# Designs tried in a protein design chat: VH-VL binders against Uncharacterized protein y4mC. Part 8

Target 1, 209 residues: Uncharacterized protein y4mC, of Sinorhizobium fredii (p55562)
Amino acid sequence: EDLSSQQQWPGTPLSRVEALAVLQTLNANLLSNASATLTLDRWCEAHRLAPPGSKIVAKHVQGHDKPANVHIRKLLHVGPNEPIVYRHVRLACGDRILSEADNWYVPARLTAEMNEVLNTTDISFGRAVRSLNFTRTNLTARLLWSPLPEGWDMSAELPVSSSGPLIPPPFLLEHHAVLKLQDGTPFSAVVESYTNNVLDFPAPLLYPQ

## First folded at step 6 (VH-VL; framework fv_teclistamab)

Design a70 (from tg with heavy chain Y55F)
Fold by ESMFold2-Fast, scan of step 6:
Structure a70 (fold): chain C 209 residues (1-209), chain A 124 residues (1-124), chain B 108 residues (1-108)
Amino acid sequence: as target 1 above (209 residues)
Amino acid sequence: QLQLQESGPGLVKPSETLSLTCTVSGGSISSRDYYWGWIRQPPGKGLEWIGSIYFSGDTYYNPSLKSRVTISVDTSKNQFSLKLSSVTAADTAVYYCARGSRYFDWLSYYFDYWGQGTLVTVSS
Amino acid sequence: SYVLTQPPSVSVAPGQTARITCGGNNIGDKSVHWYQQPPGQAPVVVVYDDSDRPSGIPERFSGSNSGNTATLTISRVEAGDEAVYYCQVWDSSSDHVVFGGGTKLTVL
């Protein structure tokens, strides 16, 4: 049974360009802001993905342990014995999961209050540590899916207008970043993957009253 | 228990397309934690990476093979496949499928589970 | 194209320590993984991310990576360690997985 109730964008050339423009707008907004949470708050509201006033909450995922490896410890400027906490969360706006994230952080670089809140509530990481006034160093950003072929703007053949609807995969975009204290000390390394729910609204050309 | 199994013709004629499928059992291909790759080994020679795919369809190919290689994924069948066009005797090798496991640096994955390998001979 | 250089062979007596090197320009900035391939079998990862060891791999296997050389060290070598060993990295400049040429470990 393949019944689906999700919004599907047409596979026409125009719709594909619109989808790519929307996806790249999200990509740019995420890269230009220190907090993915605040960017997703605005995205959810702007695209009516949940009732007005809905805010991102972090739902903890159980059973997906990824202990910090040597690479992560190097990124965080810590030795092999420094405690690192791993968080695996899904960032939800209403009923829609917009992001799935891995976060490795050094609890000794947070306040006791921040650690308590992260251990006991569904607050997002960026909200919990907001008062650190941290900065974000983006390491990688990758589109995991594109509605247009690679090189479309450089003479690649475009899909014909009779293509079926777009069927985005579960994840469309992924960012890797290091979050740093004001003095440049890293305190968190994150992998943030964004779901196809970020496009789960009517295509701009489907706006009949 | 995770298992990977290669399947496809063991004999391919020169100039034709080599086609192999990897069936994954005991685990899901639809996971952001893994890439799925193809590695080959000509008789008596070393390992050569062909390419890898993420379940989204995002692909990476060995630059020396990129013009001839297509890797695809079918999440509903829990399979991924390799097509290598215009084969020659130099493409005779054991072909392995493997799971690439990652943590933070998503492209610095290591292959933690391998199929048993399937010998493909290119001969008329 | 990024190239990993391994010696073609290393010989050790049982109980001794084998060291297999993997040379690459600025390889210390990359994550190095090591695979053991016994004759006629698929490769098995023995060390990943420079120095981490998968569950089930003996503590005799260890790794290091700095500067231009990564090293797989096998202490108290056993006859069952005979295999070809491959190092592997991801090269971000060309977006590809690079394997070394392999080192055949012979236990006398």
Scores: ipSAE 0.389, ipTM 0.742, lowest interface PAE 3.3, mean pLDDT 88

Design a71 (from tg with heavy chain Y55H)
Fold by ESMFold2-Fast, scan of step 6:
Structure a71 (fold): chain C 209 residues (1-209), chain A 124 residues (1-124), chain B 108 residues (1-108)
Amino acid sequence: as target 1 above (209 residues)
Amino acid sequence: QLQLQESGPGLVKPSETLSLTCTVSGGSISSRDYYWGWIRQPPGKGLEWIGSIYHSGDTYYNPSLKSRVTISVDTSKNQFSLKLSSVTAADTAVYYCARGSRYFDWLSYYFDYWGQGTLVTVSS
Amino acid sequence: SYVLTQPPSVSVAPGQTARITCGGNNIGDKSVHWYQQPPGQAPVVVVYDDSDRPSGIPERFSGSNSGNTATLTISRVEAGDEAVYYCQVWDSSSDHVVFGGGTKLTVL
């Protein structure tokens, strides 16, 4: 029988602090690096979320065509008639989906080879365009879930120990960003949401035997 | 077809808690593309946003109502609910649930599908 | 608190063009959405993100947004367009969905 294993973190105050620290570490790593794909490659390997050597692949989600609206065109510095391609993908390491992403990009700002691999393969966007040596302008970053209450570090009471495990919702973190060429020209606008699979490993043990 | 249906008592006594549920059919509430909101309209008056919720439980509330409002989501039942405490006659209104659709900016969503609305009268 | 100002009413003859304004400080920097509410019915979105139109909404409906004023334009007005129209934005400074007061369109 095929049984999925999900690592559940205890609902204790210590485990909640550990979960928040881990989630904020991912958040900081994602915000400080231009490519979410490469950050997730390292995260998957470090936490052993897939067999050794697994790399992030982009699995296309069908049925969700979201043409660029006027605000996305404004973010990308393009007029109403400039072609924009929309991608909706799930970024997977092995069989674990770590992220679900919307990407609007200007194909005229990529090379012909980049456009071909994006059109014909499951390569992730960040990997396909890596040689552009792009930069990332983060617009927003938001925790969609927190194991600790707002203000926990500023006088809010910590929750009492629960008898059950933490049950993170499907998505924990979301970033909005614009990717730019070396000359500052924007070429992609992204919405990147990160799944609870990013915490699907045993809670860290702070105290040795 | 996506449909939203409000349900709950049509009469609430002053000082009690108004409780409504929105049942979503023909689409999943567990989607990163959508927020789910409550909007009310007193008879003969305009629309007032109460608050919105993401399927993760993340909420945003109208500052003028924040101390009295709780919105919650039950993804297993494909429902979300509103509780408004300490009601007065000023809370008499048609209450709508709605789906908020977004592209890029999380909080610039528009309400693309609305329930039919349910009248809640606050009276002794 | 951020405020959206709409005229309380606009009257127009069938076949003419109606223009409904939504005033707000620097509203051109925000995304404006427009809702039609026929008498006794739930609102329906007719324009979103300033100028985009949902599937099923006639092309007679259009929008614009610049500076301090957003405008909903309804061309070739029909009796069935008679409704109250609301504009709506998200105000990031107050973390608040803001609706305008509504404009009653009367088709004479």
Scores: ipSAE 0.328, ipTM 0.729, lowest interface PAE 4.1, mean pLDDT 88

Design a72 (from tg with heavy chain S56T)
Fold by ESMFold2-Fast, scan of step 6:
Structure a72 (fold): chain C 209 residues (1-209), chain A 124 residues (1-124), chain B 108 residues (1-108)
Amino acid sequence: as target 1 above (209 residues)
Amino acid sequence: QLQLQESGPGLVKPSETLSLTCTVSGGSISSRDYYWGWIRQPPGKGLEWIGSIYYTGDTYYNPSLKSRVTISVDTSKNQFSLKLSSVTAADTAVYYCARGSRYFDWLSYYFDYWGQGTLVTVSS
Amino acid sequence: SYVLTQPPSVSVAPGQTARITCGGNNIGDKSVHWYQQPPGQAPVVVVYDDSDRPSGIPERFSGSNSGNTATLTISRVEAGDEAVYYCQVWDSSSDHVVFGGGTKLTVL
């Protein structure tokens, strides 16, 4: 319930196509940029999700601890005894949470200054490590929800108009990625889930009244 | 403690739809880190994955069964369900529901809690 | 489609070490999970992510995975270990769960 919102998008076929197009635009923008934070800064501003000038901040989730497993250590090219920090955050623009993320990173591969700001402030990870000029290797990208049925563009028919609005679930999109230094050394493994707040704006009006 | 319990008819006629429900207790089905799955086992044979569902409705299906299978979730009842259409004698099996843990990505996907299983016999 | 190959059976005497193999093309690039299924019971995970053990599983259960073969090793075998053991992977090319055919461990 904490991450869910009721959206005012109609359940019509046109509105469903619009919602999917908007979600896929976000998906494409996230996949084409190394920093999810900067993409969300622009998304928040463009869709007026928060007061003008609002920037993404990371709200730490307390009481959640997920130590790196063997698979994560393999992805990060570290041995069983290398320290790895787990970070669980909700990325917020104003009072709207746009993303919930798990991040496992190797503090020895960051600068001392980066580690300090990550430990003492609400700075987002991507913003804190921006000066590393890192690259992103996307492992998976998945829509967790679609307003249209699988195969709608091939054989499945569009759903009939509903009497009520679309009610997206709490998470709509998820990415798994490894962040790498310029020399190719991995330093962070991330799971990024995007909330229904990314669609929390009025459906586009694309036709005459 | 987390428990999963299968329920549904133990006898289904050929050509009809097999329908089972898994009730989850001791934990919430609305969890970011888990998909919920169905696995079957014909008598004297091995395990076969049918499919898995996320509480948002996102599904993965075994390609060999995809045209006949639908998995759905009801978060208000803490349940998820299986429908397998056009059944034949080859669909006779013990059907298990299970929680699939996906700690980071799908390579880490494994089933950490299983229901006790329910036998479904397809016979005229 | 991706296939996992297990021997149908393995026999060991009590106190000895059992090794159950799971063969697959480049399986070392995947993560392998292992289940124990005692007669008439539901499967229980004994090893996950190649070599990690769930809480409550004895340390004598261990796993390895490299090249084309993953191995479940059970040291100091006890009569209670008698069961069918299944390996399992996720195949990213088809987005599906693949199980091996199962290996019956007999403790004689």
Scores: ipSAE 0.734, ipTM 0.876, lowest interface PAE 1.3, mean pLDDT 90

Design a73 (from tg with heavy chain D58E)
Fold by ESMFold2-Fast, scan of step 6:
Structure a73 (fold): chain C 209 residues (1-209), chain A 124 residues (1-124), chain B 108 residues (1-108)
Amino acid sequence: as target 1 above (209 residues)
Amino acid sequence: QLQLQESGPGLVKPSETLSLTCTVSGGSISSRDYYWGWIRQPPGKGLEWIGSIYYSGETYYNPSLKSRVTISVDTSKNQFSLKLSSVTAADTAVYYCARGSRYFDWLSYYFDYWGQGTLVTVSS
Amino acid sequence: SYVLTQPPSVSVAPGQTARITCGGNNIGDKSVHWYQQPPGQAPVVVVYDDSDRPSGIPERFSGSNSGNTATLTISRVEAGDEAVYYCQVWDSSSDHVVFGGGTKLTVL
């Protein structure tokens, strides 16, 4: 019997609205911050997803080599012969994986020290390149799952009342972005998917309105 | 070795709902890297995309078909399914299921593995 | 809606180079994918992301994409290349997959 409790959100209308509000809060914070790592550090701490003081670390995923295609090279403003490094990582806070990310970056646009720490440690990309004071251009932001149906605030019928909990799929949210140096030069293209662990805390206790 | 296989009735009456299932073997449908799609081809004509689904249930539909189409996924059976309502003779086609690969964004979205296709005839 | 235009047919002799075009407004800003469909068979991707090839596809298949025209080039054409070829893009304005009308390659 594995009694490790999973935090499950009720399937009630109020709980569904709460879950959507929480997801959109994360979405807004991620879109408004150049570093996903820093946003996830704060999210993990605020929702007690890991022991106090835990910071995001990047765990490399093997067997997923995706060399940069012509489209990524155009986004990064590089020619066909410019080296591009691909990283596939899982961003973890303690034992919880909060994000899985693909990252294509131009090592010539980073410092030698940055390249060394990215190659030799579990440091996250955003933390490693923090001193670049980069900006983020968001290309897409998609909810992969919603606790409420499309058009719920207009005319779509709400799900029938259910005693069962919400069962989020493994990934809930996905962002595509280009990271840019202060002068506007792009240096990284990222695909960031966020896991259901971002909701793995007790549903807020609110009085019905 | 990834394999996709379509199944369902080959004959559907006008006004009824066309229902097909795609069974995926040799790979998991529960993957961050892939979407799963339906494409059709009327006899002697070109390819028409119907829609695609992510294993989370997120769907994308051809706007021309959106009002009649529902695609669903059953990760426990490693399957995804198509329902097309209110069919007419114009819906007679070979229906393919396929794995959609998206490399960075939707501009890199293409179908890397296809089922063999199944002919569905709409006739009374 | 976005439209891809292909010639209905192209004829070449064995050993020659076939070029199949796919026309679209500013298609060079999109990524183009190409499928080969032999008679009575399911389509097979032969070029993706303008110029990349899947494992198992011969190097004589290549692609380019610039301005308003993408091109699939098949060098040293063989009888087994006879098929209908389709180009495909994603149209971001309506979030949908667009296929060209197909080009029948005949090898004499």
Scores: ipSAE 0.486, ipTM 0.775, lowest interface PAE 2.5, mean pLDDT 89

Design a74 (from tg with heavy chain Y54F)
Fold by ESMFold2-Fast, scan of step 6:
Structure a74 (fold): chain C 209 residues (1-209), chain A 124 residues (1-124), chain B 108 residues (1-108)
Amino acid sequence: as target 1 above (209 residues)
Amino acid sequence: QLQLQESGPGLVKPSETLSLTCTVSGGSISSRDYYWGWIRQPPGKGLEWIGSIFYSGDTYYNPSLKSRVTISVDTSKNQFSLKLSSVTAADTAVYYCARGSRYFDWLSYYFDYWGQGTLVTVSS
Amino acid sequence: SYVLTQPPSVSVAPGQTARITCGGNNIGDKSVHWYQQPPGQAPVVVVYDDSDRPSGIPERFSGSNSGNTATLTISRVEAGDEAVYYCQVWDSSSDHVVFGGGTKLTVL
């Protein structure tokens, strides 16, 4: 992705700590809530990434179909002949893409109305299935990029940059999860990658001690 | 047509750093779907995973090698590289680079494309 | 550290079925991947995610995984199937790719 229009965070040690704290705040919020969509709605509004009242919209990505493999079928507790729908979307707040997601779900475990809305509109998955009151089992949560090196808090050498801004790669964070109905039945397996647009706001102003 | 090619010196002296580069052709290293890995095979022995890297620089390393291993990526050259420090005769092996495909999660992590391998001998 | 156990060798006559096992504690809860390494060549994945087959791999290759044993099955074995076969899993406790020791398939 093109980074030319993004807010530039300084490459200073303080700014790097701020960026890591912000990323870990997003990470914690996403892990603590069943719906990534609703978490991103709040994130977008809190950081003013789009006009007030903007909601996450799922834009379908054309590309290679990824039919469910045996592993995904095991995770979803379905046999080899149970229909599974694959969905590849970009989650946008205004004109900013905040996430790119792969989703495999069992349409028989959703209502007919939910399936119709998912097939015919740009509604996000979490919003479409909200009334299921689902829970989330997180399998993996990983920072794909860190402004500070591994072991930075344990004497690893900090990258010294008194010039040049931080240049985050296109994707910063990735989660793998299974979404479950209230009775514990799984109905969706997701891979959610979060873009550098989640940091597209001015670095916080902090007063050092 | 995706192709991976290892390159680097075939001989390394004990205590020095082994350095190898993998050049990726026919496909982009900058992809959300792949981690790029290094696997080695000592003569007459089995495969041992060294580590894997995402194009952003995110890494996983074999715990047994972690203190000596650095894997890095250069997206402008479509390459990723291995450095293994403080080598001994036990590090003599054929070194492979490979593309790791992760269909859903890390349980589905496997290597779907391999380089031809390069023999590195550690000898004075 | 998680360990995968394979028999060191298996012999089979042409046209018969070869079965190569991969033993691991509760390996059925993991996804197993299989590689074929012909003499002097790089490994090639022949089965992934227990039983899925990459494009270009003959249907003679199949896999299963349950309990403590995963199995690679090669039906109608051909001389060209001679190779060392490796199983592989991801160990979530150590974030580690684990390979089995390899099984040499001899077609006599």
Scores: ipSAE 0.662, ipTM 0.853, lowest interface PAE 1.6, mean pLDDT 90

Design a75 (from tg with heavy chain S52E)
Fold by ESMFold2-Fast, scan of step 6:
Structure a75 (fold): chain C 209 residues (1-209), chain A 124 residues (1-124), chain B 108 residues (1-108)
Amino acid sequence: as target 1 above (209 residues)
Amino acid sequence: QLQLQESGPGLVKPSETLSLTCTVSGGSISSRDYYWGWIRQPPGKGLEWIGEIYYSGDTYYNPSLKSRVTISVDTSKNQFSLKLSSVTAADTAVYYCARGSRYFDWLSYYFDYWGQGTLVTVSS
Amino acid sequence: SYVLTQPPSVSVAPGQTARITCGGNNIGDKSVHWYQQPPGQAPVVVVYDDSDRPSGIPERFSGSNSGNTATLTISRVEAGDEAVYYCQVWDSSSDHVVFGGGTKLTVL
């Protein structure tokens, strides 16, 4: 059963504007909050992407280890021999994967209890470390796909299409960030890519006034 | 083994569009970890970056070429292509396709695999 | 626009150490990557992220990056090291890849 195809958005100019507005709302919410997990909890519930009460869980991805390079170590303010753990997860709400994330963190900057739950459960990183009351420094925010062309708001010309639905690629949005303790010490570097499932609900019903 | 291979006409007339395709073998272009780019080198000169593309269609272009360049991707054929419009003799160069590795962010972005290059001459 | 400056040529005798510089304003705050281009061949990355080496690149290739200068160091130079060497960075202010002008290494 392909539930995502049932919620495809039309390729009309209005639908494209709606899709961009929705994506930028998600983008703004993610950038303005320290925890992507909590933002996705609210997004999933608000758009009914999963059964009521579903919360984001992190599903581990096996087979793709990425040890921290020199740049990541500089961002984390650690020397060449400091242990760094790499974590590759898919953040799911029910059966829908909303995000795929790479995370490099310094386990010595977490509590022993935090490290244990990260090693033994499907808890998301942001939820596991929530009590650190960390802050987020966003380094990069990029739309990987746009329903409207670059400069559309400064051009009189918009795509004219009624011949088919929007076909978003697997990933629509990507953020690179460093998570910091209250004293400013960095403890995690993250790459967070957001899937087309974030748009997997019916296009908003807009009536002309 | 990953291989990249450029193909396309070796001779283009002034004012026309230069078109090249890069075929990727031994690895998937549909990967979260990589962008795919074009770099050129005029005879006897240095390397000049043209631009790059993600399999989703997301692009970055050299500002000096942006008005003339389009890079596109065809994931079903595992290929990406370059179009450079309104060419002049200054566009004569060896054109390379390459895989760009964005390990964390763009600061660690480098080209880990290159095609062999194809010479394109702009002449009447 | 961000500019990387390389000397056009460097000459060394076999067995000596070659040092190829890449100058840029506050380049030490960026990550520098180095490519070797033998005559008539495609470039090959020899150093990435300032000092890391790809699999298959000999240990005699090393890199450093501090202040306004990055350096590619080739120890115990061999005739097969003759090539043009390019440095490369990403310029975040203009979102583009910047290459140096290239340095031709001649081994006498």
Scores: ipSAE 0.632, ipTM 0.844, lowest interface PAE 1.8, mean pLDDT 90

Design a76 (from tg with heavy chain S52T)
Fold by ESMFold2-Fast, scan of step 6:
Structure a76 (fold): chain C 209 residues (1-209), chain A 124 residues (1-124), chain B 108 residues (1-108)
Amino acid sequence: as target 1 above (209 residues)
Amino acid sequence: QLQLQESGPGLVKPSETLSLTCTVSGGSISSRDYYWGWIRQPPGKGLEWIGTIYYSGDTYYNPSLKSRVTISVDTSKNQFSLKLSSVTAADTAVYYCARGSRYFDWLSYYFDYWGQGTLVTVSS
Amino acid sequence: SYVLTQPPSVSVAPGQTARITCGGNNIGDKSVHWYQQPPGQAPVVVVYDDSDRPSGIPERFSGSNSGNTATLTISRVEAGDEAVYYCQVWDSSSDHVVFGGGTKLTVL
């Protein structure tokens, strides 16, 4: 995505700390909740990224079939012949894509109604399977971009220049997780990447200019 | 059709910086699904990983080379580049650029497309 | 640092089965990828994620990975399979892509 048209944060030290704090708040909220969709619903509303009442919609990405490999089958505790469905979606709030996700799930561990709505509508996965009351096991969490250098809090050299605005890349963080039924049976493995649109709001103004 | 092409000087003097560019055509470097890496092979020897970059600028370097290596990406030109400083005769090798493809694990990627390789000789 | 061990060479007659091993501590917990490098050419991936095969690679190529050994198996070997084969993993403890030393497959 072209970032020149987005709400850009200043490259000042304060703005960099604010951006990192905001990203880590999102990161913590996503890691602390079973459903990324519900976390993004709240994030979109709180930061006014779309008109009031907008809900996350999953837009299917065509032409990207990634069959489950042996590693995914091990994560899902399934044998080589168990059917697994792959789903590649972009999660949008209004006109803003907030996340792009890969999902491998075991349809036999969902209800027939859940499978039908996932196959025929733009419902998000987390919303479709909400009634399973599933839990999330986070495997990895990565900040793909940081406004401050690694070790900044431990005496790393700060950038010598901050004249320009922050220019985040298209994706800012990524999570890998396994979703589990109430009895601990895994039913979905997900890779969730979050776009720079999660920061597309004005930097907090803490001091008058 | 995806193609990767290495370019840069075939001869570098000892103590100087080796600079190579990989031009990607038939596919976008700006993709969450792919990494972009450099691998080298000294004459008659095996493959040695140099480093890998994500289009966001996030890098991973071979610890043995980390102090001398910089990999950068230019998404506007659909290119990524390698700089290896303070070269010696031990840096003489065929240098490959490659695309790293991943499924689930962020860093369990494999190199699914390779450039043809370019021989760099370090000699006075 | 993490080390992958391959035999330096394997010789087989046409039509026979070649097995190329890749040894590593608890390698069965990692994803192993295999590359074929014909003489004078760039490497080509022939097996990825332990046992998956890229489009265009013959079914004669297969892989397995368990315990401390990953294996590339080439059935009904052809003269055109002669190449050096490399295994590769990601070592999370050192954030390092690790290649094996390579195995030269000679078809006699």
Scores: ipSAE 0.328, ipTM 0.719, lowest interface PAE 3.8, mean pLDDT 88

Design a77 (from tg with heavy chain Y60E)
Fold by ESMFold2-Fast, scan of step 6:
Structure a77 (fold): chain C 209 residues (1-209), chain A 124 residues (1-124), chain B 108 residues (1-108)
Amino acid sequence: as target 1 above (209 residues)
Amino acid sequence: QLQLQESGPGLVKPSETLSLTCTVSGGSISSRDYYWGWIRQPPGKGLEWIGSIYYSGDTEYNPSLKSRVTISVDTSKNQFSLKLSSVTAADTAVYYCARGSRYFDWLSYYFDYWGQGTLVTVSS
Amino acid sequence: SYVLTQPPSVSVAPGQTARITCGGNNIGDKSVHWYQQPPGQAPVVVVYDDSDRPSGIPERFSGSNSGNTATLTISRVEAGDEAVYYCQVWDSSSDHVVFGGGTKLTVL
């Protein structure tokens, strides 16, 4: 458990608002862009989470096979016998894991070259299929943790100013989405969970004006 | 193998807080794949979902119980707990803890392992 | 709030087929899960995601879900199948796990 990194943000009301604003900025960027990988490339660079020029790499997780169920096949518009490939990956920027993702995709809807690269390298899915110019349909988006209570902007009690430091849990955001080809054909269903490493930088310093 | 075991007082006085703990063994509560839930069953009646928790502390509660219910998780002890405040005789039920499997999204959310249940009677 | 309607009881002779229905508005757009609760025991999932079976559940248990009705079908019913059966869905409009009222299957 990396308690020192988790304790870098103060638990003050201002710091909690800053943390929520940062999380919602990431959330909005992820929801408004088709590729989570490219959004994380930009996030990693902007917040200096890894050495300059670092790109997201997909590290495969072994022993967690989840065959597509009937629901996933319905989302992908495929019959019971259509091959579906499952990927469980950790998306890393340098030595920091920023996301864990489950991905079910229809290899027949990718090019042979894309399938080869996905099978033989640590390339991220979004990067491998970028040339498809795909679109994203977001099904759900959820904060798994919030530094402020639900309804905070509508008269909910705020945490006391003398609270200890913020201790974000392992996962902060989760998205479920379907990725679609230009003609609207779905080709991938994803569950993307974002780690507390997305906040692993010093709290922003704001100056009174 | 995975086992869930409820524990806590079998008798609670009206107006007090009902407290139960579920101990998970044979598997880790700190799993990205599962929420952990509480379901109750009043004598002679059907099943009623109370709420569910992710190991991050993220919760979903039954809207009818939300003002009285708190579910918490202790990953170091591999446990999750229920607190139900201001109890009345209507809260007398067998309380089950269960593992909720969410294969892709909440539409696939179902309970694949259940504890044996513990009877809680609300009486003076 | 979203409501699942089950018949309170169904009776069937051994070796015959039992059909237990679960009614809900546009339930075919949801995934339905089914639990068996023998007397005095905790519930056990017998069908999930409309038609999938957990390991250890006999193939004679099957499910379907279309329109406004989901159905649990138990073929070649045995005395040991006697239990209360509950259907369950997730209601996205209220973020709520909804159970049906339960159907007591009596094997005559």
Scores: ipSAE 0.640, ipTM 0.841, lowest interface PAE 1.6, mean pLDDT 90

